VHH binders against ORC1-type DNA replication protein 2 (cdc6-2). Designs and how they scored, part 1

Scores and structures below are computed, not measured.

Target 1, 379 residues: ORC1-type DNA replication protein 2 (cdc6-2), of Methanothermobacter thermautotrophicus (o27636)
Amino acid sequence: MKGDKRRDIRDILLHDETLFRNMNAFDPDYVPENYRYRESQMEALAVCIRPALRNGRPVNAVILGSCATGKTTAIKKIFEMVESTSEGVVCCYINCQLHTTRFGIFSQIYSKIFGHQPPETGVPFSRIYQTIMQHLASEKRALVVALDDINHLFYSKNANKVLYDILRAHEVFEGVRTGVFAVLSDIEFRYALDKNVDSIFIPQEIVFPPYTREEVFNILRDRVRVGFYPGVISDELLERITDHTMDTGDLRYGIDLLRVCGNLAEADASPVIGEEHLERALKSTGPVNLIHTVRTLNENEREFLRILADAGEDMTAGALYELFRESTGSSYSSFNRIIEKLEFLRLIDTRLTGKGVRGNSRILIPRFSREDLRRCPGF
Unless a header shows other numbers, all headers, positions and changes below count from the first letter of the chain; antibody chains are not in Kabat numbers.
F, E and O stand for the ipSAE by ESMFold2-Fast, ESMFold2 and OpenDDE, each averaged over both directions (binder to target, target to binder). V2 = 0.75 x the mean of E and O + 0.25 x the DockQ between their complexes.
[cut] stands for letters that were removed.
Atom coordinates printed by the task and the answers are left out, and those that the model quotes come from them; centres of patches stay.

## First folded at step 4 (VHH; framework vhh_gefurulimab)

Design k1 (from p4 with T100Q L105F)
Fold by ESMFold2-Fast, scan of step 4:
Structure k1 (fold): chain B 379 residues (1-379), chain A 121 residues (1-121)
Amino acid sequence: as target 1 above (379 residues)
Amino acid sequence: EVQLVESGGGLVKPGGSLRLSCAASGFTFSDYAAAWFRQAPGKEREFVSAITWSGSTTYADSVKGRFTISRDNAKNSLYLQMNSLRAEDTAVYYCAADSQPYYDFGEYDYWGQGTLVTVSS
């Protein structure tokens, strides 16, 4: 009933009883005060930035580790520490999955420095670049740019251009001091630097190894201590959440499970998270890696995935293109770029059909289920 | 110090050919887009042709099929091969380079002194 639903909504919004001491502890972008098991990595990052605080150039770094090994958290934490220490260093974190062009990346740097977006129409790249570099030179500020998942820039063939633009700015703008933290989530990814970039980059390598089960348990328990009131969840139930987190290989999954469990218990007016709340959370929580990756896709790329998911059987690229063209009006070259991108992102696999006389056709194989995709925003 | 120096201009008869050269110094020429512009007596400076750092070329409609832009990165040089020259091609020709490396569009901030091309009988 509408009247009953209106009362329930108002009760939810106005209810004073909560299990959450601090809900932000369960957000993916939360930077914990107590950041354990990465002390040597934090020290290495600090050593790279330290010269910038002393009117010198930052040391460049390549940060290596599989997904969810704490790379992003470590970078954000060191950047916050640096910015709290000095206004003389601009720290810019860029997710290269979202920003794949020179214009896009330097627009993020511009926004970090000036607090607003550059004008969208008619402004050439050179003006944005000059404005940034002239500011850094005149204000005697160093710039440190973290390019998270830089493999996306190598895929788009923009990595060498962006690295050159940042690292060689001092050759045109005297006194500009810059450094790059290049972050790779795929340790098997091979990258090649142009000679003019390779000669100046010279990075310190910082490795983020996978967390052990004990470390994952302790990290999740730290989040519980910050995010929930005492006694809201038992160590026994947290051990089970840890087991599920280890099965996925993604710490973010465990953090999200805690948030969902807390919300379900609160909706039940339960003072504690019980076994039943975990069981319901496990059924409602989609794969975090899929959700995170899909969030970065444009509407045409999302339409591609919808068509593929709805097929329910092996589909050739040709058959999918017919349906895709009807929905989007896109060219075959645009469609083929989507296949290459989605395969690179590990959302699909492709195989050849082995048809000898007519040549080989590609078969598109989703790395997700229809149900998992439907749990993603916008599907 | 960025410098661009043009050469190869001169007097040529209608239907003749000329090759202009531009020598670049003071920067890593191979990373920059470069272009040719011209200015005829009493007219505004007009675009002739451009070449990106990756080698992609564009031409003004008035010169398409007659002029060819090229670069030699080993020699830090830009060229304009001008064939089937017409009286209306008479102008001072300027070499220009973009102010930013790996830049695919925008403004040309570095200019040469110019070289005169006169097409007359």
Scores: ipSAE 0.000, ipTM 0.202, lowest interface PAE 15.3, mean pLDDT 81

Design k2 (from p4 with S99D P101L)
Fold by ESMFold2-Fast, scan of step 4:
Structure k2 (fold): chain B 379 residues (1-379), chain A 121 residues (1-121)
Amino acid sequence: as target 1 above (379 residues)
Amino acid sequence: EVQLVESGGGLVKPGGSLRLSCAASGFTFSDYAAAWFRQAPGKEREFVSAITWSGSTTYADSVKGRFTISRDNAKNSLYLQMNSLRAEDTAVYYCAADDTLYYDLGEYDYWGQGTLVTVSS
């Protein structure tokens, strides 16, 4: 009915009665005070950084775990604890999905140290690098860089160069102490790191195993306790959110789902999150990992995914290309580059059709559902 | 876009000297490590000398004391001064560059087309 779902826009904007005790608890970048089920991993990270607090070099680490295992949260938490303890260690977290170039990565390091961006034009990279390393040497500060999803640097062929530039700084700048935490959501890239950088990197391995359903429920409940006032959401509704989170394999999906439910309930001037708010939230939000990956794609790459999703099944590359060329006008060479990129990003898999006289035809297999893709912005 | 062009090769008698030049274009040369390699007919490519962005140099044992590598970042140029040349120095000489600040022997992304140096009586 028109009356029962009508909302006053003014009331939505000016509402002083909030369900949120701390809405930051539902932000992707939020670091919780009580971080459970990762005590041994936190200890291992602390052991790696500890020498930097004692005028020694940090120990390098390879941090291994599938998506939604708490790797990013653990790194951000230990970095916050270290920097609250000493100004003698600079901790820089870099998302390699967003920063894929050597200049981009060192711009993040520069900004962390100096509080502003480096000059954009007319200054060689080597001068920015010198400025960073001279500061670290003169101030006797150690640098620890977390390269989250470092597999993106392998695609751009920047991984070795970035690692050498960070880890070999002491060869030119006397007294500089640096370390790297290389984070991998795909364990297959661990062997690429071993092959390319093992002689200089020599990392400790820190494994983040998948969370159990019970652990996911308890983590989400901890976020509810911090973020909402008591009684805002029932355990039964939180169990349903946990089930949807387990289906996606992404803890951040459950956290975002709680944020959306809270906002919808607040807009309705409801004192509690009900089943109707969850149903509406499920229609308007998708898996956070898929959403973040899709945001990096251009329009032609997104069109590729739309065509594949609309088929609802595996397609041959030839069949998809005919539909793709009609909507985009793209060449087959451009189309092949999209296949390589999307396979690298683990949005699709490819398989050859077999050993027949027809030659090697490729089958494209989506790693997402049509429903998941429809929940992404721009789809 | 990225190009390296060698020059200065030629025929020289044993004991003679040559200066090779490498002109870099399409990139900021000062951000790159650079090196000279050589390849004689029917042999594998051999490292000759490297220079870091900071000017630190290294040399193959066969050329130490005879060859000098240098760079001019303002001119985007790399040089190899070759003195006391021997018949075994006869090879095509290649300029190489890599956008690492630290050179890695044999591991370079960008290569020139080469310049021939012949040392014979």
Scores: ipSAE 0.051, ipTM 0.530, lowest interface PAE 6.6, mean pLDDT 82

Design k5 (from p4 with A34M T58Y)
Fold by ESMFold2-Fast, scan of step 4:
Structure k5 (fold): chain B 379 residues (1-379), chain A 121 residues (1-121)
Amino acid sequence: as target 1 above (379 residues)
Amino acid sequence: EVQLVESGGGLVKPGGSLRLSCAASGFTFSDYAMAWFRQAPGKEREFVSAITWSGSTYYADSVKGRFTISRDNAKNSLYLQMNSLRAEDTAVYYCAADSTPYYDLGEYDYWGQGTLVTVSS
């Protein structure tokens, strides 16, 4: 990485006059102390975990809500509360967009329990699994695993395997107590469980409805109070950021917009965030969901999206495959797997072209603009 | 290429014992559910025992308490310890592997060629 040639890089890096009291307040992973508007959901999560604190098995849950309805924040907050109350319950949050394999998921559980990653080479899955379960049995600790965006595990065909491994561990390791919080961002997504998993899962359903505009404004204002010094941003400007956040339906957009505005004002040596900073931030801030989804993609999947975006219009699968093969050397079967994955992730849509004899031709339709994709790392 | 090779079959008297082995190659053994099936002359293939990748075991009612299934993931091997053998246990015994970790999901992907067990005087 080279710095911005238009500015003195040293001045940018060493500027000690800051508008930020705590930059972490604008981090997507930040868990606020004052978490409001989710009291009934927090209570339902607590009820699910409570048996684990009393030597019983946690109650499984399916957590439903659109993107950025506070599901991740609520889970992280209840896990933090539980672990501060008792060492007898291990709470592990896993983002299934990042960890799609049995090995990956159980490596995260392992790291949570032992404070270090499993050895990088030569360790089979069974060894990691046994080490985890033997520890839980011997220490009489319960395990609660939150599988965030579990729909990614269904796509990879690992969902039933992972759920079985967690939920039926007690059949092999006597006294092990486990529970799963399965989190879905798409409330219309229908999951299909194998009978051996379905019979033991039996989840409580917890719904996270969308926030109202008033709630969004108050949440963003809470972040401003923690993250900025007093007077850095006016309520009038925050109302406008709230309007833009409501248009996207995603709280993370408003939080990121505040961070970008603060950085732009600081770069201008301004003691306040003004209208001009918001105007510039709006031109540079893309859809947060696209950026996060694209980060989970491998290089061939990203190359697919680059080719599609560079076309500037819908492409046939055949036309895109010719360019894709030239760039990657990949087989048509591999290419079709990418189409299925990207369609599942809602990055593209497909439709058939022609009627009659050409009914086997597919058109690939991007669900993103060229500008949106250019804001993603590696594009 | 996936290969399952059974061994340990033979002639044994009623009340005797045999241990069957199945050597697996060409796949990640630890990720597969493994099972034993048997087929007696003139009858259909029947389930005997299964072990999931995690070690959970399942048995047909006719063999429960007499047979023990086990696996060794380090050696890519499946075993069936057969005790208190009866004339009714006479059959060709087949090793089977399923890509799912569960014993009763779908159809088994891979089958061995079988090993003959004869229980007679």
Scores: ipSAE 0.000, ipTM 0.243, lowest interface PAE 16.0, mean pLDDT 81

Design k7 (from p4 with S56Y L105F)
Fold by ESMFold2-Fast, scan of step 4:
Order: structure tokens, then sequence, then C-alpha cells
Structure k7 (fold): chain B 379 residues (1-379), chain A 121 residues (1-121)
């Protein structure tokens, strides 16, 4: 960073020269033309949807894999292929971290079918649901819903209701054909289905294993080829980005590092990404999973994490509540709901002290470092 | 006109060594990634090893520790040093080059005609 700060900012905003041939290539939602290393998973997804293209019901699936193993990309790619092949199948991708309610989920389905949001005022859930299902029945269209990170629906106790409403629609709306792809980003998480849902769901299990280092390098190289002009980044730097990506276990981290490095080099008016840009990117870019999870939190939940991080050690719930109450004015009941949520999201762990020491006090253990949290926007 | 010409194939006994060479012409070889592929009798073509324009190398698991890829940019040449050869290494070996300069690894658009390596007792 050199020169007048205000002039530098204006120059950055107005600068029409770029290292990026296609900056969308570094978006985690980007779906590449050539999707390698997931051929068997793509085939399994296609087999599940195929009956819907032939006037049958889709086969339900549970899609298992740790974060950033290509689950979302595979689903979006197969959905695009299906919809380009036939208008007879509606494919709806829903991120359950963002849409946690019955109304929210079906509003997304409504929007996908009709191209606009349902009316905001005075519309009961039953009207939205009925409109969707009547359309599917009258137009003889199948519906496939991907519920990405469905863990959030189980936490909100809406999962069984949503699954029931989708999978049993045919009992009320004759001829409706539906299927669900339930995506679990945390393969260690266990879920519980109601008997009424479990009996009809009967999913095929599709596993997305972690990528090998060579596969990660090649995927990142594919993104470089699409996203940057030739010569912008060296193989040596891409190898280092690959090493850091492997250390995190999250492909999104490597993709984000490439975007940040490109932006930093561009700000420096450098025609190439150098060692200095990677060093700066590594200092400013935190764990991608932590950043994405933290972005979904409200201000009180964020304040909880700030207080815990600033302590630099494990805290009792009572000690943290005293500081939290002073900062937020929140009730102990509200505070306890935050503990439950953050523990579910695996941002903290809780431990009970032995009765002989402190009479069953809870200890709050952060699953993040102070420095990692500081790299998150708004911390 | 891009051209790749392989040489150095032949008959060797198990445990033996061979060095394959590939001569590149019609382009600035030093700017491009290059690779070795092989096709065994009755099988599909498989990746063996690649080297970037900057000299970084990668290997298939089946050859890692036994084969070494290298390049000589002054001679516009690619090499594959094959040690501890096994019967399953018997194949036609192909030299390949990427069409995009200064990229690491990728789809290879330029191919040689191949050189036969036979490992038999």
Amino acid sequence: as target 1 above (379 residues)
Amino acid sequence: EVQLVESGGGLVKPGGSLRLSCAASGFTFSDYAAAWFRQAPGKEREFVSAITWSGYTTYADSVKGRFTISRDNAKNSLYLQMNSLRAEDTAVYYCAADSTPYYDFGEYDYWGQGTLVTVSS
C-alpha cells in the first residue's frame, strides 16, 4: 500500500485493468464446466432423479460428506442438467442454514416455481403449500428439493414437518411426485426421523469422500485457468495454497485465498500474484467454515463469542454471563439459548465440573482461536 | 507446427531401468507443462507423471518413488527416468504438452506418437 489513502481508494474503485479473466470462478457457488473426481456421485444423483423424467417419483437420497467435499456443486450441476433436459422436473436447492422455518422453505420452493416471492402480508402457510402442490399436479411436474445442511432444520425442530409436507404431498394432491436430497455437511451428526417420515423417506446413501492433495491442486488449477489470465500465479505459489488448503480440510479456503491474492495483487498494480500477496492473504483470511458460521449469527451471539475469545481461556457460564449481561442486558434464559445454539454449531463445547469441586458448574470451551475469530468480519 | 517425438523405449528385464526422451519443436517448450502417459495392451490410456513450466512434478501412485520426470528447456526436451521396472509397466508411453503457457497441469492438447516399453524376463 503506497501513496495517498483517499486517492488510492478511488483509483481502486475506478481501475479498469484486471488480473481476473472471470472472477466468478473463485465464488464458492461456482459450478465448473468440467466437474472432476465426483463421477460416481454424479451418476448416483442422476439415478435418483431419472424416474422423475419418466413420469415416476424421484428416489430420495441422504448425501454425506464433510464441508467442501463438492456436495453443493454436484447437486447444482445435476439440477442444471435435469432442468436443461426437461421442464417436467422442478429442482429446488435450499440452504437450511439460511431458511430454517416451514414457511421459509416453502417460500423458496414457491419462488423457484413462479419466479417471484409469495405475498408478504396475510398469506397463511396453507395457501402457499396448496398453490405449489396444485401447480405440480396440474402441470404434471415432479419436484426435487435439496435441503443442504439439513442439521439446521433438526435443530429448529422443523425437519420432520418439512420432510412430511414434501414427501406425503401425494396423499392430499393426487398425482404429485416429490423427492428430497437431504445433505449433511457434518457426517458425525446424527438425526432422528419421526416414524411417519422414516417409513416413506427410505433414502439412497451417497458419500462424498475428502479430496486427495493431487485432486485439490488440480481443482484449484482449474479455477486459476478459468479465473485468471495466463501467468498471473506460479505453480510454486499454487502448491503453497494447496498445502494450506489441505491443512484446513476445506477446499473453499483455497478458492478464497486465490480470490484474495488476486485482489491484493490488483490493488498493488502488480501483473502477477507474488509471495507477498499470499503472506498478506494468509494473515487476513481465517478458516472458511468459521467465517461462514459466524456470518449467520446475530449481534448477541457474536458478542458472546467476543467475550469468550477475549478471556483467552475456558470460562464458567456464570462468569461469562456476568460480562454478557453488562454488554447486552440479556436475560439468563436468552443466554442459555445462545449456549445451546453455539454448541450445536460446534463453535463451543460445554463441560460440567465435578460435584466435589464446584457443584456441577458449566465450563465453556471455545473451538476457535482468538486470532481466527479476529479474522472474521465484524470481530 | 507443434511436434513431440518420443525415443528410448525398448525391451528390459524386471528390475531394470530405461530413460525415455521427448523432443519438442514448433513452440517455446520452456513456457508449457508437459506429461507422460502410457497405454498397456488391452487397457485404457493412463496418467504417469507431469512437470510444470516451473519444474514442479507430480506422479501416479503406481510409479511414485520409481520414476522421475525432468525437463531440459535449453534442449526443448522432456525425460522420464524409469527404475525398478515391473511387468505391469509394459506399455506404449506418450509424451504430451499443455496448450496454455505458464499454467501448471491440465488437459494436454499436443501428443507424440508413442514409444513401446516391454518389461519381460
Scores: ipSAE 0.000, ipTM 0.111, lowest interface PAE 25.0, mean pLDDT 80

Design s1 (from p4 with S99D)
Fold by ESMFold2-Fast, scan of step 4:
Structure s1 (fold): chain B 379 residues (1-379), chain A 121 residues (1-121)
Amino acid sequence: as target 1 above (379 residues)
Amino acid sequence: EVQLVESGGGLVKPGGSLRLSCAASGFTFSDYAAAWFRQAPGKEREFVSAITWSGSTTYADSVKGRFTISRDNAKNSLYLQMNSLRAEDTAVYYCAADDTPYYDLGEYDYWGQGTLVTVSS
């Protein structure tokens, strides 16, 4: 009857977060309010964007640092600060592992500007590009595009096209002001720019060095302060999480480990995270770099990895293609591009068998265990 | 060496028909998606039709029902059968190939030199 009371499902979901004050603090994409140990990098990024707030062109930058050195966090933080200051600057962050094509990148820029995706099939690239640039010119808005892991665009042969289209837009669309932050996670990666791109890019170089152990501990403690209620985790246990994080070389591992520990303690109806929760989390937390990399893969690339993992160690390209073609219907050329991409991403290695096996055959060697892959979402 | 060579272009009257051919060499054509693009005088290059390695076809609205794309993998050839031709179909027609279909982007790995089609009386 209408006198009966039932619990709202939303209330049930909210009341389940007894240890978490803000679960978002443990998301990889979380941008902390007080971002420290990157003050000089933040200042350098601000200097690059500053001209855009004064009707000038932003300064291009190359952002260098190994994975998990805070590059993405710093970019997102400065973009948030800029956009909260002025509507006259559009800041677009693009993950080039997910968006490897000219169309894909400009669709992300379009979505950022207009708040919806471009119309589905049948809209040519030139239409999307013109719509973006005409809007920027008419509204007197500057565009700053962060191309995270731009090495993926160099691999796909799209980097020079994308950089040209962004950086030289003013030559066709009078008054358009653009800049690019090119982010490289592999600082040993060497890139080559076409002469017509190199002459206009002229970036400032901003280096993100590895964090020290003390800095990692303090960053994790900041996340604990925001994400958990007081007393949920001891400094002693956080020191141990810091040690494990330092062993992996990846700050994201420590952040994810905190999230998993909190979930395990909550499942146990424990008001605190104890040693037993950390021990279980260490066994269940997968390799963070593998998890992030496989999340960017399409269904055919994921199917390739599943077939390889299920076959055990080492498989010839020919043998894997026979199974792959049966399940996906893909061509051998598409299959070869998957091999090239997965080798570039360091998920597999290839070796030649010599003439004896189907000519000069390749052996495919996984750089992950079957167990590690199974810990990844969707595997 | 990878090559795409178009043939079959020429002068045709409005309402007439013409068949374009594209000969592929230097790569395994059967593994690639292929497309026809055209560029009219004073206009940008536009998508006409595409065919995947499996034979699935896509057409621009302006040519749908009039043009038919087909392929013969045994002959490493791509075809465009053009019927009910109009003056606005006058353009240089280009053959393109890629192992991934980017139908409307013009971002194909391999391109031919083009063949001129003129529709006039």
Scores: ipSAE 0.000, ipTM 0.161, lowest interface PAE 14.9, mean pLDDT 81

Design s10 (from p4 with T100M)
Fold by ESMFold2-Fast, scan of step 4:
Structure s10 (fold): chain B 379 residues (1-379), chain A 121 residues (1-121)
Amino acid sequence: as target 1 above (379 residues)
Amino acid sequence: EVQLVESGGGLVKPGGSLRLSCAASGFTFSDYAAAWFRQAPGKEREFVSAITWSGSTTYADSVKGRFTISRDNAKNSLYLQMNSLRAEDTAVYYCAADSMPYYDLGEYDYWGQGTLVTVSS
């Protein structure tokens, strides 16, 4: 009898009433039609690409701004506008957190041009590269590559080679026209270009400053207008969501919080989002920067974080490696590369334990709680 | 084991000539572009010359007309013929190889240990 009062899962899934006019408005990949507060940045990107539409070479750019300042959205929006205007320009967006190798980067370019992955076995990198560049030359197509979070390529020591391969292709393949948008999410990151890459790159600098609170509120309000039916959420609740968003410094948090609130209200068969839905959403919506960073990790890197989180205290590298080796079979060299990567990504800190002559033990300190990690997909 | 081993360096008078050799082993040299770099005392490493798989060449402005790069894929070897040598050519010369046929990039997959060339009277 007590069980008969519970809502059936099928009833929740099949319920016809919806608060969502367009659920896509709350998707992380959504690109809004009206993109406010970035007009000068959009114009600068357009000026960089414009020569490619007129059989000229694209202008290179360095795109600077902290996390969630609209860099990715602006790039995707300009790329969509360019591709809708002409087939003569190939626009390729690459997340360098996911693709850190020359093969990986050019596999993405290959897939964008040809609609399928290149063969993985028995094909040297030079063949994939030649296939791309010969196509661009013969079809008289320009290539613009956005390398998002390019700092990961510098960390992997592939940045200069990838930039050279793209920017200097015309020296081997006559008539090839290429440009790069190098995107830095960490504005404190320093990069060093080889002088022969630096001399040809010569980028325009495009800065994406942080949004003000009023701008964040208005952007969230725009998402509400597109995504929900009128009256679904009050301005008072939206102000509170804005305050929580400002506390995180990440616009994506506010957007995801709206999505979760809408889903909770819909599950309750409520015609509006109330205070109770926001309170429940705040408990379930994790830190967006952690979730985003964790999504880019491979299974061994994720297992490292699980072991560290489950310890409930700081661990020595040696102690974690014993557990990690048991779970993954990985070498100590592979393990050390994971430590370096996770420290670079600011997921962990390291400290030496040595009070003696040798000072050779490292303590691994998580920059996340077990509860935060559990809110991430796949944990 | 991938190796590039330079030879042919030494002391030479201004106006003299030297031929540097680089022997490649442990990989299919014919699939690789190759280059010569040099580093003079107290200076950064600089590009000298490069050669593609097909034998297309490029040269730094400072050596153009005086140096000639060549390769022999049957012998897995790269060469640098240096003519009309000047005191400013004094440097450790490095052989480099990369899977890509690019000219003057300071980053290559494989490097030799270097051979010293001293141009002095």
Scores: ipSAE 0.013, ipTM 0.500, lowest interface PAE 7.1, mean pLDDT 83

Design s11 (from p4 with T100H)
Fold by ESMFold2-Fast, scan of step 4:
Structure s11 (fold): chain B 379 residues (1-379), chain A 121 residues (1-121)
Amino acid sequence: as target 1 above (379 residues)
Amino acid sequence: EVQLVESGGGLVKPGGSLRLSCAASGFTFSDYAAAWFRQAPGKEREFVSAITWSGSTTYADSVKGRFTISRDNAKNSLYLQMNSLRAEDTAVYYCAADSHPYYDLGEYDYWGQGTLVTVSS
């Protein structure tokens, strides 16, 4: 049941004030006002968008960097700055882990432009596409689409089709100006581009290097200053949260630890986050612990993960099943139940190989590295 | 405005030949895959033949060896040469175009209005 999400009772030691000055500072989607350590990347993104503000075509970009290097934050921040400057540029951020189809992606673009979703039934893709492009042409608006984790579109074989539809819209709709920011972590982008896409894309490459420990500490400290009242957490405790964040390699982990510690302290009616709150947060609410999750798996489920980890490249369900059957003697029905369980546990992701027509197969994508799996007992 | 307009349908005797044409306008036809479908009275729409942007062709088993699909990108046109026609080939023939240039089978974005082919003696 949906209730009021606002806290009805602010019963704290400091009379009607919580530990949180701004809870949104610890939200995964939060974009800080002072986004430091990425000035050259922000400048490169601005250079790509600048022509769109002058009735020109935006410059395409490939944005490269491992997980949690600030790519998503930088894109959202530059998009906010551009849209606050001009109504003549539409900036659309799309997470390709969530939206893997041509219809899904253009529905997000449609929603961004018109403020509502297109009808889910009875509207063919061509009408949604035409409505978007006719609007852009008639209103003389440019479109910049960020395709975050575009490797998921390559796995589903939709990347070339989506890029083609965005980048070549001007050939059907006179005066339409479009650009794409393609975001990748660890996969070589250029290997899968079709000639019709490659000839028009011609992107600027923008690299996001890993943050140093000092940079991570300072970023977390900036979040503390925005999100908590003064004195809620000590620098000594923040150093420890920084150490745990560095161990995971994921800045989001440190940000979430701060949120959880604040909630635990507030539940205890404590005016400060103490050592005990961090200890409880580390034990109960941390990121998915691969070691803990794989310990709950049976031998066939573990064998599935070993085969997938040893593949070295993306593997179809059919190809993995052939190897799995040789090792375990298991039926395809049993194999499919393992896929469903591992996907539910967020150990793997699945994508379609075909166009969504006859003969579709699934691609299995591990959410762990081979090295991480080898650290688990029994692997 | 995007349009696909079929022509060349008509009445033909069994064993005869007929050439269908499809004229595309309002889009860059050369970058699109294109196909012919047909629908006989009281039947569902059936795939006949497809051609990719690169010229690779696919045929339904029922027409393989008798029908030839081709395209002329300079004229924005798609063709279907039909030889050795049978009574079973009687149908309305539809031209279709797909925005994905490399795949000839799938959900087609644009459709023509159809042209009737009747094979009878």
Scores: ipSAE 0.000, ipTM 0.171, lowest interface PAE 17.4, mean pLDDT 79

